# VHH binders against Uncharacterized protein DDB_G0275255, part 9

Target 1, 266 residues: Uncharacterized protein DDB_G0275255, of Dictyostelium discoideum (Social amoeba) (q8t2u0)
Amino acid sequence: SSILKANFYYKVDWENVQCFVPPCPKYTIQKLNTNEKSQKILDFIFPNGLNKTTLLGDESKTLIVLGTTQPSSKFPNNATDFLVTRVYKSLPLGNKQTSTDKYYMFGDNGTRCKTSPCPNIVAALLNVHSQEIINTISQPYEKNVGFLDSVWLSSKNIRSDDFGLIGQGTIKNGVISISNSFIYLPDPPIKCPELPLLKCVEGNSMTYSRDENRCLVSPRCTKFGVCTLSIPLCNKGYRLVSFPSTELNGCPKFFCDPEFVNKTHK
Key: E = the ipSAE of ESMFold2; O = the ipSAE of OpenDDE; V2 = 0.75 times the mean of E and O plus 0.25 times the DockQ between their complexes.

## First folded at step 1 (VHH)

Design s8 (framework vhh_7qbe_3)
Fold by ESMFold2-Fast, scan of step 1:
Structure s8 (fold): chain B 266 residues (1-266), chain A 123 residues (1-123)
Amino acid sequence: as target 1 above (266 residues)
Amino acid sequence: QLQLVESGGGLVQAGGSLRLSCTASGTDYAMGWFRQGPGKEREFVASISGSGYSTYYADSVKGRFTISRDNAKNTLYLQMNSLKSEDTAVYYCAAELFYGSDTYYDESAYDYWGKGTRVTVSS
């Protein structure tokens, strides 16, 4: 009998209980939004393109995985492996979680309003066929993280695809207060388009805009302006990136991107 | 509220091809195709994410059927190649408003359903 097994969302954690008889699972998984007991996992089978060693190391507690359990290929009667379909990683510098927090994904319900608040967002509880209509997503990162790419983050809040973020938070009066957001990996999910080689006349330099996937777009030849020499420092967990900006007359525009997302430009 | 309308069904010879379409007003929901053959339970055929980048297929149609979508035209497609008599069924378009679970093969995960279009494959 070939039974299609449902995939569920799980929070990954490190196994810290002493183990004296091999095989010794190094990880645990907890099914999100449920009271099911945590399960011990010997190995994770990741999709191609993800660095398993980097993701599962000391930062395994920052991961949510979508997938299903299966008997260990090496120890089928003694250990459990996890077949991963999708991976999400928490953004550094969220807010402290509360006991009322649950895990959601968000979509547009099609409602159109002329004034705010507009009840146009579906908040879907992960692992449960349950949803609630809300009007506002409140997240901590634009306040907590200097030079965050807010266009990039905002583009991930409301999506009906697999590339949307997972929000951990509490809903009150049609507003979700996010404590932590988990970003789909890899990011960007689709490789940035190649930029055409443009030859600028002497005195002009190539400049760009940035899209919602952190890709450099809209190359233009721009006459170089006067630039500030101030270089920002990024918060822990974020790396400084820059590019010659069309909006800043060729001067560098700075962003602090999460260290775990793929580089899109030098 | 979402309405789904299927089209493209008909009579086709074994080994032939058909393309089914499903129109939906202003939506990028996750969508799927299900079918029900004579005297059979309804079964999963294929699904596609709202972005179009994730697709899933039943083993019986893998390699023969291709699901795709054009969000600019609000249209879902099912390209059916190398049709067999076993593919004879009423084909239903379905859309999922529940974004939190990977239950693409579960009928109960789909909130909106079309009325179906009939496909008959003859020898």
Scores: ipSAE 0.012, ipTM 0.428, lowest interface PAE 8.0, mean pLDDT 83

## First folded at step 2 (VHH)

Design q3F4 (from q3 with L100F; framework vhh_7aqx_2; at its last look DockQ between E and O 0.01; V2 from the best seeds 0.00; counts 0 for: pae O 10.1 > 2, unsure alone 57.0 < 65, placed apart)
Fold by ESMFold2, look of step 2:
Structure q3F4 (fold): chain B 266 residues (1-266), chain A 124 residues (1-124)
Amino acid sequence: as target 1 above (266 residues)
Amino acid sequence: QVQLQESGGGLVQAGGSLRLSCTTSGRTFSSYDFSWFRQAPGEEREFVGAISSSGGYTDYADSVKGRFTISRDNAKNTFYLQMNSLKTEDTAVYYCAADFTYFGSWDESRYDYWGQGTQVTVSS
């Protein structure tokens, strides 16, 4: 399994400057892990299913895009567009980046150990033919974000498919300390299955578990008990979701999901 | 939480064979490492064997090496333990466990998902 991509990964930036004569490119891209000069971009052409309006403008500063440049469809001699193959968006409330941070994707090298630490992780530098073996990915978000779905985030660290996160961070002594994680969009990449309709006996109600894709699964009928009235507040950039939890005997389980991912349940 | 369901337990004579199955509802089955653990009454849960997400790495407790074989079928979302040449010491509740995070170690405290267990009883 190769985690290198055919196209290049770019960090997006944006400034809303006044422009009186079209074309007026307000975006720049800079190739990750390189010192190549930034390039001006007029417009981005996203894959189907992504809402361009919610990804651009000031929010584009949180994006990494994979793809290639091409002449503008509107101003082919005067401007450049970017053909997007993949887009990734940073989770809110990462740590501040450091000057030693680089951008990686992670893979499993197949090594297994009886005890920790185990050097089983390939950290591959994006855009550069270089990789390093590590034993630990350290994420800041469980500490920084209340009610984060940690199983969901952990499921994005190392994947056998192409939907893993990009980690921005510094490697020391076999550990990467992540400053910011960029989530592949759309999330989930595969739509949640529809749930079966259950009819519960009087006194019972339908309860669920939530899988690593934030999908409700394993519907069951559970005797409903008394629940606390406490409802958490989510940090800015996150939205509160809840469901009747089998684990909590029908009481609500709460998560704070990133606002930019798709809703997976009511 | 993803759900794991064991099946195939029962009573068998010493020297016999039994095959346990573990089915998962998880949608990324191919990304999970799976392990079998067992627990006799009054004892701590012990590692039996594991298989990596790729299927290319397997490991076994010394007490079962050469007698037990672990395998996986990604098309059926099912994880197997083939138990041959059974001994009375193999009597226990057998649990399947899954670890989605690829931490590379088989420490039972790191497993995210567990089944409810299936009883295996080996008679003399």
Scores: ipSAE 0.160, ipTM 0.594, lowest interface PAE 5.4, mean pLDDT 84
Fold by OpenDDE, look of step 2:
Structure q3F4 (fold): chain B 266 residues (1-266), chain A 124 residues (1-124)
Amino acid sequence: as target 1 above (266 residues)
Amino acid sequence: QVQLQESGGGLVQAGGSLRLSCTTSGRTFSSYDFSWFRQAPGEEREFVGAISSSGGYTDYADSVKGRFTISRDNAKNTFYLQMNSLKTEDTAVYYCAADFTYFGSWDESRYDYWGQGTQVTVSS
């Protein structure tokens, strides 16, 4: 009888070593929130929709993977592969990893309050059956990343689905201080709907709003106003995106999106 | 709108080197991901390599790995393809492309802007 292996969360590391006799394991995984010894991995088996060549290598250090180990199909002797179920990638500028910062996923516990603080968030410790009730999540990204889509990021924090972010941090006095956030890939998990092209009258152009999934929505014909000529620069690891905004009277609205998230509009 | 223009193509002997340049228009060069593609006669266009907007990540096709290097110069709004140890099979029209898409895929469909291409011919 084959026993189903449980999936756990792991940090990935990579060493750019040359193999005298290829293939050799170049990757290691470390089980989150444990003191288990790192395990060498020969290869990762990724789910459909993700290109492992773009995720591994130097970028491996920014990954958390959910999955299980299995003997290598190609090299059964002593090699181990990792079957990936989920992939998360670190948001740039929050890459600190310390022994004291644990890894959590967050949920809503249903508590509602009239006044603050309100202990309505469950911080679930990954890989262990432990959770803590907290009042708020303090993250450094909004402060440090210019033109970051805060609506997008906030929407990732507490999810009822499987696409919530992983937060690395410490909990004190009902507040978790985030040192690093990991976003589920691909993002968005569901492709944005394609919007029809509007034929606007002369002097008007098609404008949009952007939702929590970074999808353009609610196309409208809007008369162009006067726009600023200033174009922002994004922090390292982020890319500038823009769209004609309804809110800005047809002027471009700018965001700095992480380089690893899917483009949702042109 | 972004315009891309390739340059640096030409005839080179096998084993030689060539450096391609792609110059982009606009003020947002640093925000784009860039990729090189090539298309040989009678073949489909194929991915050659890519570089992230930050320059912190590069990827290459297996066929060119170790021989080709992609870099970027934000001050010049230009990114490059350094091609070393060229082979006859490297003969193709080389295209540069730009996009704002994540590094999860190198599909052609991700790219919004394309250059016109530059011919690279490697003779035996």
Scores: ipSAE 0.008, ipTM 0.236, lowest interface PAE 10.1, mean pLDDT 86
ESMFold2 (binder alone), look of step 2: mean pLDDT 76; pTM 0.776

Design q3R2 (from q3 with S53R; framework vhh_7aqx_2; at its last look DockQ between E and O 0.78; V2 from the best seeds 0.00; counts 0 for: pae E 5.0 > 2, unsure alone 63.4 < 65)
Fold by ESMFold2, look of step 2:
Structure q3R2 (fold): chain B 266 residues (1-266), chain A 124 residues (1-124)
Amino acid sequence: as target 1 above (266 residues)
Amino acid sequence: QVQLQESGGGLVQAGGSLRLSCTTSGRTFSSYDFSWFRQAPGEEREFVGAISRSGGYTDYADSVKGRFTISRDNAKNTFYLQMNSLKTEDTAVYYCAADLTYFGSWDESRYDYWGQGTQVTVSS
């Protein structure tokens, strides 16, 4: 499960604190799906390899953290630190949240149907022992973000591991309408496998496919074709990436990937 | 997109057996539901059988029940179709298909990834 007995999921917020007497905590955490009061946090202790820059100032408002509180290392009697087990960051260009939104992770209940819709998805509320059966996860990002890797995003909806997304949204009639999705960091959670270097005969170029982890796979030498020169622009918060695509006869395939995920190819 | 590759097709006598394999690149094999489809010339592609990502649920077209068996080996990233007691009407191009995100339905329109196909020819 994504919920541990001692660990809970919290939304992070921050305030520019004008405080003359230490400790001066700048952050708060709010336990998701509960009415518990926010707690002030002085510092976050992240797992190795995570870039703390994503927590600075206003950027922390995009985070959900899984973990526990502990006394501050600097002010053990007067302040609280947060020991982070997992961190998730929201994709830019979600929809505005509504008052009915809750935070979920999704699982496969094992049901299979000959036709759709199929009520095969468990929508589990984080932090509370409650769940619903649904048939559809509706994401806003394919509409809102040009050149989004929709297979990458959809692959995170329902996972057998702990690297699935957290969906903030409202369930109605078996469909969750996601307002914001929070991506497990780092992404990809496991580095892409290395590819063999191929030497192509003259007139051919090395081409690839890209899998749902944004990793280049299936290297091939392909006879190069005639390509358009159009280069798309990405919405703010997304960066343009490209690779020579097997499906496009060596022409570039473009995606707009979130700026906060790791690059997986040149 | 993720690549699926079928193998094991060929020519076989009626009453014989073939085993088809479907492989995928990468480490996401255990996250996929898989299905076999087939298409004879001039016909629409038809469902043959499916296996869930856990391996705990299988389904088969009535025309192949009792003769065909679907299995998966997650350690080898391979999905199999064992075809026994083959009939001439089993002659077709066989496709494997994978559903990563909408795995509740075997409807052809729901599959995210498709292989290139492998020819199976059953002679009398």
Scores: ipSAE 0.162, ipTM 0.601, lowest interface PAE 5.0, mean pLDDT 84
Fold by OpenDDE, look of step 2:
Structure q3R2 (fold): chain B 266 residues (1-266), chain A 124 residues (1-124)
Amino acid sequence: as target 1 above (266 residues)
Amino acid sequence: QVQLQESGGGLVQAGGSLRLSCTTSGRTFSSYDFSWFRQAPGEEREFVGAISRSGGYTDYADSVKGRFTISRDNAKNTFYLQMNSLKTEDTAVYYCAADLTYFGSWDESRYDYWGQGTQVTVSS
């Protein structure tokens, strides 16, 4: 049957079961913000640019997928595949999840104020045509994840493109308290541009800034200053990245990027 | 870090016009709210005006309302401050600002990214 189905957001789960007769469904999907029963999925069909093998298995439990179910074309026995249009991955070290936590995407409602608070954020409930106006997004990551690129994360909260994050949380008094954030993959959605090589005079070295996409930008020749010798450690699930920073007079600037995001520089 | 660079400042006679530009780094220009601030010597930095991501909303300080216009060009990663009917009181260093963290108020504290400023001098 060629019935077009609507795309919805689902949480993915995986169970490492042995198949009596391979292949068998090892995945389940749960439609977000609903009480619908979970569905068994045989396989996920991912869009280009994503490595299926790195996303499934145990890691699938950290995923939210947008897509639709369809009968498996490859395997008989009334198996169901999931056609993925978008995939999101959980940032590590979220707050404790509760049964009241719902899933949202955020947008700008156009309201502006000269003073805070300002109810200018739309929290759209996923899979439900419902939204709530909020003043601010309170997320735990900046506080709890050392050397997290807050610019990177915050830039994903409200986007004009399709690459905004999913926030799981609760809304109270105009504030959504995020327990978990899910990042659109791949990240960055667009590959970082190549940087020109600068020939710096003696005593100077090439330094960079980092933009909201974690790309190095604006190479400059900077006199190398005295740098601290300490190298930070990243929280579990994060990898240390560094670059010679213009801001720090040539000293390395450190960030802890989630392991699942693409490297944007050395 | 997001970089902002102002340009277009200079000396202009009262009643004249000037157009400031703020060029931003990054690939997500359309996701920014942008604001202009100014600081006159010996005075506090003050809000001049702002423009929303979509460009559908602009706000201005009362002192510049009707005279100043903010616009944006997403294709050029640039937003502008058109200043008409300039007054001597408009003399200040003008700063452009952007924020990716908060979509809220126009409070100065919101903005994490600032330009270096461009001098605007209005002579009598």
Scores: ipSAE 0.041, ipTM 0.345, lowest interface PAE 5.0, mean pLDDT 87
ESMFold2 (binder alone), look of step 2: mean pLDDT 78; pTM 0.793

Design q3s (framework vhh_7qbe_3; at its last look DockQ between E and O 0.65; V2 from the best seeds 0.00; counts 0 for: pae E 17.7 > 2, grease 24.3 > 24.2)
Fold by OpenDDE, look of step 2:
Structure q3s (fold): chain B 266 residues (1-266), chain A 121 residues (1-121)
Amino acid sequence: as target 1 above (266 residues)
Amino acid sequence: QLQLVESGGGLVQAGGSLRLSCTASGRTYDMGWFRQGPGKEREFVASISSSGGYTYYADSVKGRFTISRDNAKNTLYLQMNSLKSEDTAVYYCAADLTYFGSWDESRYDYWGKGTRVTVSS
């Protein structure tokens, strides 16, 4: 009771096993950046109010959780529960998964340079006291996911609160090549502020900009111009979002947001 | 405003199958099905993400029901197999979930009027 268990990062996996006597463990967790044996989990406990039903299931293999294991309080016979502190979900990038890449979080190491490249990023290896200094995070999503909000993604790479993302990848020559990024949930962590409704004069409509949290900001009255009629398609796992954009003279600006992030606007 | 119209409800025998449809008047984000049985509260049945990449089911219908969508037709479907008397309810289509991972009815922006499914023993 007096000894607090340490929290570690685990990847979640789903076991499609028949449950003859409910409840039975259907999940396994693997401690990241280790070769420890996977553990069967009966239940995930989400004290932060996240809905486990929507997070777990067939897509559970896309989850990373921070937390600790504990004996089940509800069921005897060596059943293990997982107390979840944080949840991260993988950004869809096709079906290819790499097994050898390590998992990192990134931070600013305080280094400032006059010229590039600048080794100002610390890549911290999860679950171990190890870090490496890098100068660039190479994300594959911008090239592979159409209309992805690069400002949103880049802003998550380095965060002081560790609520950005987990990067799976390999470091070489000061560059980490990311194979998979996991986004902290819920996203955004804080609900977007409400915007005032502007009374625009006739012929003008309210337009917005979008910030790094995907929130609409800086409402303006803009004269509506001629817009293109093409609507883009998003990759599987992404939803199309749009807003009247100040930058586009009132025309809709489109983004493909991951389906598992919260809507910030309509 | 977005309109949702359910169809496909009716009377079916236990063990039978039924397919529900929900047609949206426009493009939608996440969609789902809810149901309300006699004397019961409305409950979550299934949901599907915008692109169909993610689906979720209530435990009570898992393995029996399949949710799908045709975005070209702005239509949501619920294939219901192995129907039970407990499945008797008014089924509601919901769309444009505001918060992923929360299947509280308050998180859906738009609702249909519902279609009645009656499963006889």
Scores: ipSAE 0.007, ipTM 0.240, lowest interface PAE 9.2, mean pLDDT 85
Fold by ESMFold2, look of step 2:
Structure q3s (fold): chain B 266 residues (1-266), chain A 121 residues (1-121)
Amino acid sequence: as target 1 above (266 residues)
Amino acid sequence: QLQLVESGGGLVQAGGSLRLSCTASGRTYDMGWFRQGPGKEREFVASISSSGGYTYYADSVKGRFTISRDNAKNTLYLQMNSLKSEDTAVYYCAADLTYFGSWDESRYDYWGKGTRVTVSS
């Protein structure tokens, strides 16, 4: 139970209109999964460790924030600020939302099956004391985004900690069809471990694999061969990354990572 | 090592326009512009994601400055319109954010030498 103020999840919106008489609130928030009217917000107070330039102005339209309102520190009688405890940002190139979409987090209900479909997922509505058992999370991004790190995204679907994604979508026949996924920020939530400094014998080079947090792991010396010269291009909103891959005999493995997540290797 | 070379600075009258360029010697990711005015600390001006999909601006330049990039030429641009005397500064190009927990100017691994912009009254 909370000891200060109740926290709720809100979708953020922004309108860049000219205002010559302060205070000039340009943000609105709307409580997810409710019919509550939007509320004007002057300023957001973010936790440390966030790249605030990715969260300001028009970029705020892609955000969900967890937190509570308080009187403005600058205009306590005339404006409202929002104290943020968590920030989530939508992946680019989702599907168009529908009027039946709601916002969920997902957990494992403990059921184990030998065959599919397996109703082993709890889809919990945000802000509302309601949940539903489903068997499948259907993400649009592997089809819509070339070279997406599917292991990374899949690791965010079903979580028992604070770092799972928020899925916006419609449930039908035990399947949620996600239109947009909102990624907890910062990502990864914990800095990648440092890699040891290793030298390889002549004819070998250092190679790696990448874990579910996009961290390079398992450094090995690999005798590399001839690589293809096929370098992909990423869709708008995604950044191309590569690393010498153990699985590809030292040839580069490519991913298109969201531009708003932290880099984990150079 | 990666090198960043700014160009396009100079003297311009208030209300005028100027276009800054920054050419990188190799591949870059996120990039940005910073500036340092006479007797002031260095401050953020604008940044752009590696693909160009996200752009961000300091409040003092919103609506007047436009950041863009041409990845085929490894070049970052800053179009500066409606210039004011307060925009007088050395403008620095920066590239590649540092990982996690660096939310200030130390978030960039590479920096140019700067180009001077002087806006006459």
Scores: ipSAE 0.000, ipTM 0.170, lowest interface PAE 17.7, mean pLDDT 83
ESMFold2 (binder alone), look of step 2: mean pLDDT 84; pTM 0.866

## First folded at step 4 (VHH; framework vhh_7aqx_2)

Design a1 (from q3R2 with D33A F34M D59Y L100F; at its last look DockQ between E and O 0.18; V2 from the best seeds 0.00; counts 0 for: pae E 12.4 > 2, placed apart)
Fold by OpenDDE, look of step 4:
Structure a1 (fold): chain B 266 residues (1-266), chain A 124 residues (1-124)
Amino acid sequence: as target 1 above (266 residues)
Amino acid sequence: QVQLQESGGGLVQAGGSLRLSCTTSGRTFSSYAMSWFRQAPGEEREFVGAISRSGGYTYYADSVKGRFTISRDNAKNTFYLQMNSLKTEDTAVYYCAADFTYFGSWDESRYDYWGQGTQVTVSS
């Protein structure tokens, strides 16, 4: 009763099967970096703050979940539920996965260098006691996704908190080539701070910068300049966001954010 | 230099519970992943479990999974090993260790600092 079950990382799959007697298990989980058999899951129990309706069904196929299995509350003798501790969602438009790809999380190993390359990253293999030191995380998204916020994505790679991404990829010569990155949900994990409304003099407008959490920060009054009228188009799976940018002299700065991350500004 | 000190060891009956603590000196506790190791008489020291810097990532040896839980309080510079459903084979000297990496390691050679150990004895 007081014994906690071990949590592991699983890839989720979903099939829209017809039940002879509803409900029936429609989900399967596969333990990452193992050859264990897939398990049928009736339902997922998510932590507070996540909307399960947006994560289940066909969307669940893009998830990695950390958690443990337990007998179903509805059918304890016949079905299994998954108690979710963390959820990660695949970032759209990664590269095709290869058969050699494994799943990693990344951390700082404390090494500091004056010259490159610097082997300062630990790549921890999920679910197994294995890790490797690397010097570079190579992401495909800068190439594949137009107007991606590279600062945001880069900030997710190596974390000292629990909000780092999961990288699927292969390590060679100190470099991990990532095919697919999974982002911790919700993103951002902490709500953006409220900003004051500045009263700008005539001819000036309120402008912002955006931080690594995609929050608007550092409001200031900026003289409005001449702006281009072109609006970019985001790739599938991404939404266009913009804000008056201090950097662009009051002109809108555009980003394509993944649709599954929370909006942080208008 | 970081000093580690274990406490909470003792004699317990099989099926019982025990909670070990490891306190660290200094102000950089949050910079270290923390791990527990144990060494039984006549046996090699073995990995028990580890906790990441933030405390949100943990992993355990198969032999203790589901029975042991590791946690940490960075504000108190202390991390813990909650041992439930103890078995006689859990009898060992338990050591805490600090690793400057984010996740720690099952490899004891990677750890920068070690405690002196605390004896845990589980009787039949």
Scores: ipSAE 0.014, ipTM 0.258, lowest interface PAE 8.1, mean pLDDT 89
Fold by ESMFold2, look of step 4:
Structure a1 (fold): chain B 266 residues (1-266), chain A 124 residues (1-124)
Amino acid sequence: as target 1 above (266 residues)
Amino acid sequence: QVQLQESGGGLVQAGGSLRLSCTTSGRTFSSYAMSWFRQAPGEEREFVGAISRSGGYTYYADSVKGRFTISRDNAKNTFYLQMNSLKTEDTAVYYCAADFTYFGSWDESRYDYWGQGTQVTVSS
């Protein structure tokens, strides 16, 4: 009988190994939430639309991959490749992980409450057939990252689609304290809609709001206001973005977006 | 606890179609990825296909790709397998199974909940 290969979630690790005789695997994977030994990987096969060069190398330590192993196409008896189905990447400036941290996905269990706390969240352990009911997901990033788009991040916790985050954290008293969140890539998973160009009368300019997918929406012509000249400094791992904001009377609104997500506007 | 119930099996001629349903009396399907498996007489149980919690992604075994379609209706707690262009090789007991993750698994041990199975027989 043949063994059907299963898809599991793995943490990727990497070493710059000095190796002169192929095959020279530089990566390892470790199955999340298990005691299984790490496995050497020669190469990753990514789905269309993901840039292997950008994701691997020194940055591979920030990755979780969903997929399965297969014999290497170049060295089938001596090396293993990984066929990637999904990639997740950690946000910079999480908290230090603890020994009790596990990796979870979150779902809505259908419970609705009049008051808080409401035990309406399923925290499902990845790879392991176990779950807990919780009431709160506590993220570190709103406090740790200046100008973070908190609406965007909050929208990733529990979703009706499949593009929610993976949370690494510890559950205590119905609350998960997240150390690191891993964002599904690409982000946004669906390209932003194109916007019509408006013709604005003199003295007015085109302004926008930004939705939970970081897409510019609600274009309007707005009379230009007096703007501050200060430009924020983003924390390491984040890039400054701006757009003419309706809320700020045409003045730029700033966010610090993760460097690894797609740009959605200039 | 979640109980899964398959229906829609039966006898069908080759080239015909059947639609299997899997319903639950338990938790909402928004928390589960769902999969179909099948087992022919004298064979190991094999993965047929899976659908994500939201229904946004499906995955199929190569042997059924292009002929079978998986869908779900989370409001009705119902999960479907539409089987078209049936072949005699599709004769098997079909099982639905539930998993908590984004993505179904080929590994039977990952599934917490199983239906009892429904027989599909494809004849000349």
Scores: ipSAE 0.000, ipTM 0.230, lowest interface PAE 12.4, mean pLDDT 82
ESMFold2 (binder alone), look of step 4: mean pLDDT 80; pTM 0.825

